# Designs tried in a protein design chat: VHH binders against o14958. Part 5

Target 1, 349 residues: o14958
Amino acid sequence: LNFPTYDGKDRVVSLSEKNFKQVLKKYDLLCLYYHEPVSSDKVTQKQFQLKEIVLELVAQVLEHKAIGFVMVDAKKEAKLAKKLGFDEEGSLYILKGDRTIEFDGEFAADVLVEFLLDLIEDPVEIISSKLEVQAFERIEDYIKLIGFFKSEDSEYYKAFEEAAEHFQPYIKFFATFDKGVAKKLSLKMNEVDFYEPFMDEPIAIPNKPYTEEELVEFVKEHQRPTLRRLRPEEMFETWEDDLNGIHIVAFAEKSDPDGYEFLEILKQVARDNTDNPDLSILWIDPDDFPLLVAYWEKTFKIDLFRPQIGVVNVTDADSVWMEIPDDDDLPTAEELEDWIEDVLSGKIN

## First folded at step 1 (VHH)

Design p04 (framework vhh_podentamig1)
Fold by ESMFold2-Fast, scan of step 1:
Structure p04 (fold): chain B 349 residues (1-349), chain A 119 residues (1-119)
Amino acid sequence: as target 1 above (349 residues)
Amino acid sequence: EVQLVESGGGLVQPGRSLTLSCAASGFTFSSYAYGWYRQAPGKQRELVAAISGGSTLYADSVKGRFTISRDNAKNSIYLQMNSLRPEDTALYYCARGYSKLFGSYFDYWGQGTQVTVSS
């Protein structure tokens, strides 16, 4: 995204009980910054202004979309905040219909623009051709679901669409009404298949047909894959979703040959260990976080010019990294599995 | 309400030492990374030092002279400043980073404490 210079127009509105109903009717999405009371302190005022400028820039870029941008003062509008369920000051909330989504990503204009553009799209993408099946099969780094239904009017498709709204834009929901597409994907009528990232084969969700609640519950129980990618738009939520106080973190630049090869080894290890509930590997592509590379190199005392894998303690960021002496000497899948077993058994801290 | 309150600033002569303190309240202190920023008159705000768990990071201008530390039991962050120079004159801010992995992304600052180094 090529961002323009801020044009000085105020597109971010202070939300209150007086204007709330009018604002909700005007927009398909409402992006709401729930903020601490602005004190007379210069630093607090400047921090508030910087975040307001981010929101103003995003509003300018998306001005032709039906997306509203508002701010809610936690003290001044306490009654409205309580009514809408806002309880964490300093948070961004997106209102889409009856759904409230907390934004758990970096408060940056480009991240927020992409997040909002994904949210304004339909929650379910329809697949109706062989080319679209091939495109679907190429998506490997997201949790994705695909269902086969009789039509858009099916009560089971409606339940699926409603379930999809709960996870947009983090999880990709697809559907087909075409028997040929369903045959290629081995989908039975009203069946939904769940794909973990980087897996070759899906899990057929049991006990079809499904209610919205049954699909939501299944997805929530399967949201921690054996191998997952860290994304800027959910980085804080992902980091807090640790197992036993640790993360196994793998750094690999997919665009580099060594990083690409290491990622293929990680995928093999993940595929061979999907049944291990204690294993979750977090893949970080440094290209997604250019501002954090220097910080990570200093904090972990590693060189991100090469693939790395280590264990990081979530409370104190203390870490231990696998010895990989040369770029050409990437570990084998077996060597990596042995190291992981040592981490999970407590031999490596 | 998230609060970071700096103290310990003042007027000192070149070559002397000063310790800044930052008291945090309104959140779970141990879950976050912390940093010290400073802003001199007519200059941009710059990161001076950061701490995430036991790991520390320092700006080149202060390496070997400043030490950042934390006390989780007291919900406090400290900046020990040795061999102070006139160039260290600035308003010093304590900052909270949401995640210890993402210490370069600081989301809250205190109101600042003035440090003036002159004879």
Scores: ipSAE 0.005, ipTM 0.254, lowest interface PAE 10.7, mean pLDDT 83

Design p05 (framework vhh_podentamig1)
Fold by ESMFold2-Fast, scan of step 1:
Structure p05 (fold): chain B 349 residues (1-349), chain A 118 residues (1-118)
Amino acid sequence: as target 1 above (349 residues)
Amino acid sequence: EVQLVESGGGLVQPGRSLTLSCAASGFTFSSYAYGWYRQAPGKQRELVAAISGGSTLYADSVKGRFTISRDNAKNSIYLQMNSLRPEDTALYYCAKRYSSGWYGFDYWGQGTQVTVSS
């Protein structure tokens, strides 16, 4: 993202018991940093100032949106914290209506801007035109769902909308009320189709019509895809979601020709192996994590100037990386599958 | 008030073991990721080990020798250090939340000194 120069205007407000009701009414979203008391320690003060600058920059970029930015001191505003239910100091919370969403991603301006822009939207995006269907079909790196309903007043649409709130913004929910759109996407009335990332065909969720709980349960059972993109917004949660104590990690810059080609090979391998419950590949685009590139290169002893794939042990971060012999000679899908089979069979640790 | 208190440091001979403890108070312990960082004289601070839930991460220099663990009931994290070497001599810090790398972690404790020498 292209960011403007900070203009020096203070857009981040200290939230208090006296002003919180007015602030909540003024904004559709409230981005709230619940912070430890600022001590006299110089290191702690500098860390606080750096986070404050990030929030000010985000507030500047999004000033034309109905998004408020506030800070709450855990000691000074203890009574307000109790009223709002906050007990985790150092956390960033997003208040949207009656929902409280904790931000578990990288505390960086571009990451926060993207996260907040996704959250200010309704939980369900309505598709009503041919152009919107084309846009929907271009989304490949998210889990996405699309349902066909009679109208927004349908009890089945309301259940779908409530299910969507559980996963926003990590999973994309779409709906249509248009018969032409439904026909183009092969959707029957009250049917919901589930798309895994990078897959060619959706899964029609069985036993329509659905309750909220039935949809939530289905999504939870299917949210660990064969190929998954690591997102700055959920990096710690994703890392904890290992299979058998390992992660298969693929680094590829989509904007680079070699990275783009390698990603296409990864997609092919994933599509050919959806039936393997022991296979889950994390794709990391280094462009999404500019501040972590040097750390990963040092820790894994690899060059992120080129595509890489390896296995990482989650217990001790020991890793083994596939040797790609030449920059112009990427592995074929078959060669990559052979390497993955060696990893999963224990021939490679 | 938020507090992280490191303990267990000291002077030990090469090849011996030491366990560092970090006691946390003033916040909901189980909801956070934690790390152990160290700083040797004249060197930059470095991440030694990290734990988020049940998943762990270790620096190359300590793999196979150090083990990080947590006890949510006691609001504590531990660093078990085996086969200590003179180059492990440093001030060890307990921290919560490893984030973006350039400003590192959300809160640092006071630190505990580990000296490995004969």
Scores: ipSAE 0.000, ipTM 0.108, lowest interface PAE 18.8, mean pLDDT 79

Design p06 (framework vhh_podentamig1)
Fold by ESMFold2-Fast, scan of step 1:
Structure p06 (fold): chain B 349 residues (1-349), chain A 116 residues (1-116)
Amino acid sequence: as target 1 above (349 residues)
Amino acid sequence: EVQLVESGGGLVQPGRSLTLSCAASGSTFSRYAYGWYRQAPGKQRELVAAISYGSTLYADSVKGRFTISRDNAKNSIYLQMNSLRPEDTALYYCAKGLFTSYRDYWGQGTQVTVSS
């Protein structure tokens, strides 16, 4: 997405108890920046202005969508903030119906636009044709679910739709009401299949039919897959979801032949180790994080534009990286698995 | 995006102990890594101790003297500082532990002065 230059028009409004009810009625989605009182300190004031400009640019790009952009002063509107459950100054919240979603991604215009566009869509995408089944099958880098239901009026579909709202936009929920589509996907009535990223076969969720709470619980228990992609819109939350204080991090550019090949090797390692609770690989495509490339190269002392795999300490970012020499063949799946085990066992420092 | 408030600093004699507290609000506290950092006058800010999912890390200068701990029920982390030295004099900060340069989850700090 190509961003225009800011046109100077103020599209971000101050939210207060006086205008709160009217603003909520006007928009399907409300993007709310809950901020500290503006300090007289020049550095703090500049940081506030930069975030305000980001919000103004996003509001400009999305002005034809029913999305509102507001700011809440933590001191002036303390009563309103408490009523709405806002407790972290400096945070971005999105209000959708009765849901309040905290944005834990990079505070950048392009990331926010993608996040909000996905979030304003219906939480469940309906599949009704062979072509749509093929499109569904091509989605490999997200957790995705698909259910077969009698109709939109089914109590079981409604439970599924409510469950989907809990994970939007991070997890993709699909449904079909067509017997032919269900047959192609081997789905029984009221059955839901759960797909981990990059896996060949789904897991049929047991004990159908499901309540909203049962689906939400199952998804929460299966959110840390053996191989997952780092997303800009959830990068901070993903980084905090470590195993025993570490992350196994792989850098690979999917658009590059070597990166593509390396990703296929990572997929094979993941498929062969789905039952290993100690293995969780975080794949990072540096093309998704242009502003972080220089920081990561400095911190890890590696070249991010060639395949890399390492073990990173969550608290201090100390790291150990596999040597993959230029002009040599990429490591095999078995060699990668052996290297990971050697680092985790302390054989490699 | 958490609010962090440090407390427990003060003036203390060499060889004595202090416990620093960091209270967090507005978060699912147990899902996050947290660290204690310090900055002495004219020096760069340094990591003192960190805690993540039960794993702890310490700077060599404080290992064996300082202990970091967590109370998830109180949404707090603590730094128990034993056998304090004049070299431990610094402003101590609590921070949410992220590997990114976009880390902005710093508290205001609490001053520790070790002197007679």
Scores: ipSAE 0.000, ipTM 0.116, lowest interface PAE 19.4, mean pLDDT 79

Design p07 (framework vhh_podentamig1)
Fold by ESMFold2-Fast, scan of step 1:
Structure p07 (fold): chain B 349 residues (1-349), chain A 117 residues (1-117)
Amino acid sequence: as target 1 above (349 residues)
Amino acid sequence: EVQLVESGGGLVQPGRSLTLSCAASGSTFSRYAYGWYRQAPGKQRELVAAISYGSTLYADSVKGRFTISRDNAKNSIYLQMNSLRPEDTALYYCARYPGWLSKGDYWGQGTQVTVSS
């Protein structure tokens, strides 16, 4: 959000075999940058300095949290890196308890702060009031789950909590122990409801009560929704999560009236086509990616001052975009569905 | 941290050819896509060509004249530039290309190409 000016204090520590155990014990989360040795080349030094400054700024912003920030030199600390399973130089790893998480988002201060704040929280958020139900219902652009359990000591809640750890922070897990909240959300005891992004109604996961493995399997089989939002912290994962070598990409700026209306049309098309396993639309709000707008306009040969929808080849970024005859008029849901069917049938490639 | 080093730039006459090379560090070279970008004086940096696992991408201004290639054994990518024009004068950058989602997360220092008589 609003980032401060770096205050010059060194909060990022060099990790070694000598200090590793003490550092790991001190923090709830350890954010670790595994890097090549600093070379004598000025450009490489500038890139390293930029990443170091990003880490210092993030450490400053999160100083009040129990989060450590460290760097590991791939050459000097090769034995430690191998012991901990670090094999991708230039990567960020987050250590939380016995988990090692590779960060695949943009190396940017705001992205990293949001990721770490989500990760330091408990894997399950408890909902116990009507106000919290309203907040839950307003979250529409994430996959989310909510379960109703007797208590924190329930074996079924424990299974749910352990399943949530597999997907943190990418998928949002909620639970309630309150009968009034459960009634408002139409949840039966030990039932878990699965919400796809932008859908009006959840899917009740069948065959309650569930094991950890059953919940993990269900989520893995249902994590490609019909419409999803591109997030900076998930860019590389999303790039690799293509369907048949393509992405159907929709650009719409939610803060703009035309973009808002186009997004509502996309939501309607998605809701009407949840039964189509070959349909997955990726929504991109250009406001989330100001540094990529010029690149996308050049690469795709489109104008992002207006809503766009197209098909992109994941291998070479070849793309085909829907012709919208008048930029004052948006396509209807039916016109959009016809275009999508032409894409999926191979008539458009 | 990936290091990219460009070479092969220089002064050439219009209509001539030039080959740029980019050497990349790291055991993960073969799993990434790479691209060539250029920046002419007073203009924005633009994508010229990209190469991925099995495909190539070219800007319209260079399509048919430039060819991008890779050699995984040498951890290198190349840009073969034919029929050079004065408009091709620019600083050329090599970048690790993460696909269509980003313009690149690692950049070289650049190599100057000047096309003039």
Scores: ipSAE 0.012, ipTM 0.260, lowest interface PAE 8.8, mean pLDDT 81

Design p08 (framework vhh_podentamig1)
Fold by ESMFold2-Fast, scan of step 1:
Structure p08 (fold): chain B 349 residues (1-349), chain A 118 residues (1-118)
Amino acid sequence: as target 1 above (349 residues)
Amino acid sequence: EVQLVESGGGLVQPGRSLTLSCAASGSTFSRYAYGWYRQAPGKQRELVAAISYGSTLYADSVKGRFTISRDNAKNSIYLQMNSLRPEDTALYYCAAEYWGLPSRFDYWGQGTQVTVSS
């Protein structure tokens, strides 16, 4: 995505009790920056202005979409903020219909553009061809669901679509109305299959057909997989979703041969340990976070242009990393499992 | 690794002009906000000018005299300093700012000395 130079046009509006009802009606999506009052401190003024510039650029890039961009002052508009459910100053919220979504990603123009473009799409993607089945099968690093229904008019499809709205854009919902596609994916009528990231086999959700509430509950109970990818658009929420105050973090650059091989070893370890509730590995591809590479190298004292795996304390970022010699082969799945067992038993932290 | 290298500093007489340049690593150059800071002897480091996506911010002491600009094709940031005063004498630093997990962080250059004297 090539970004233009900011054209200087103010596209970000201050939201108030006087204008909020009109603004909410005008747009399909409303991107809202809930900010602390602008202080007299020059450093905080600079930080506020730089964030405003990011929002202005995103608004410029997406001006052809029905997306509004607004700011809410936490002190001046305290009553409005309470009414709309905003309680964390400095946060970005997206309003879509009756849904309020807190953005917990990097405050960067390209990340925000991709997030909003995904969010404005329909919550369910329809699969109707062999080529689309192949594209579906290539998605391995998201939680994804696929259902087979009679038609868009099916009450069961409507329940599925409503469930999908709860998780957009973080979880991918797919559906098919084609018997041939359903046969290729081994789907029975009104069946929904749930795919954990990097797993070979889906889980057929039991007791079909489903209500919206049953699907939402099932998904919520299965949101912490054994191996997951860190995404720029939800990095803060993912980091706060720790197990016992730690994260097992694996750095592997998928576009690099060694990184690709290490990721395959991580997938194998995850597949062999899906029944361990104490195991959750967070995979980070440094290519997704080019602006954080130097920071992480300095903080963790590691080289991120080779595969790394370690345990990180969520509170203070103190860390311990597995020793992988420079010119040696990558660890085997068994060696990695032994190291992970030492981490989970508390031997190394 | 993000590397920032400043150049263009030197000794100039009051009322003259000087242009500082800052060369940055190419990867994702356009996503950073950039600033020029200065530190005079015995004083704290202060912001001079900042730029992000073509929008600029200036310290009151330099408004109308200094201009910050960027060239995304060259991965460079510039500070054009006009009508220099002895009070502008300082070590000038280029900084790149990014907001990410767990918090914001800054990359800093080593600085370039500007001396304004007769």
Scores: ipSAE 0.000, ipTM 0.246, lowest interface PAE 11.5, mean pLDDT 82

Design p09 (framework vhh_podentamig1)
Fold by ESMFold2-Fast, scan of step 1:
Structure p09 (fold): chain B 349 residues (1-349), chain A 118 residues (1-118)
Amino acid sequence: as target 1 above (349 residues)
Amino acid sequence: EVQLVESGGGLVQPGRSLTLSCAASGSTFSRYAYGWYRQAPGKQRELVAAISYGSTLYADSVKGRFTISRDNAKNSIYLQMNSLRPEDTALYYCAKLYGSPFKGYDYWGQGTQVTVSS
């Protein structure tokens, strides 16, 4: 985004027991930085100031929205933190109604602006035209759901909307009340289709109509797809969601021809192996993480100017990477499947 | 609040090994990345090694000689230092990151002195 220079106006306030009730009442969203006491150490002070400037820039950009920005000192406001359920010092929390959402992404102004803009929107996006269906169909790198309901007053739509709030903004919920749109998507009344990232066909959620609890449970059971994108706004949560102590990590720059081609190969492997519960590939586009590229290259001893795939052991920090020839010869889907089988069988670790 | 306590420093001859330990008390240990900094007399504090969930980072001066590790069950971070040199003499600090390897260190302990001398 086109970020302005900080205008010097203080939009981030200290939250305390004396003002928190008024602040919570004033805003639709409250973005809260729960921080350790600021030490006299110069490096620590600079890092705190940089985070404060990030929050000030975000608050400036979103000034026209009903979003509050506050900081809570863990030592001075320990009683308030306990009352509101904050226990992770150094974390960003977003309060929306009765929900408390931890921000598990990169502490960067553009990432935070996009996260908050998605979160303040209605949890369900309504699709009303065939042109909007085309836009929906182009979204391939998110888990997405779409339901067909009689109207916004339907009890089943209300259940769907409440379920969507549990996963906002990480999972995309769509609905339509239009029979023509529903016909194009092969949706029956009160039916919800679940799309895994990069898959051609949805899964029709069984046993319609659904309660909120039934939808939430189904989504939670299907949150680890065969191929998923690492996103800056949820990178730490995603890395904690390992399978059997490992991550299969694929680096590919989508904007680069080789990266694009490698991603197409990964999609094919994923589509052909959706029935393997032990397979979960994490795709990382290095362009999304410019500050981490040098760290990953040094740590894994790989070149991120080319596609890479490897296995990372989350316990031991060990990694093994597939050998891809320097002459720009990418592996076939079959060769990649063979390598993955060796990883999952323990021949490679 | 997380309290970090370093230990394991001492006087050691060149070419020998030393293991530093960093014990964290309080909550949230497994959520964070941790690192080791060092500061020699008259020099700036510098990053030696860092560890996150599945990744490590080392300064060029210590690659192949130092190994950082973590034990989440014991809330501890370790720095195994092999083939020590006189230029490794410094006060070593354990540090907690704000949850990102490139956002800098938001907290560190009191430090433990390592002296490499004949």
Scores: ipSAE 0.010, ipTM 0.193, lowest interface PAE 9.9, mean pLDDT 81

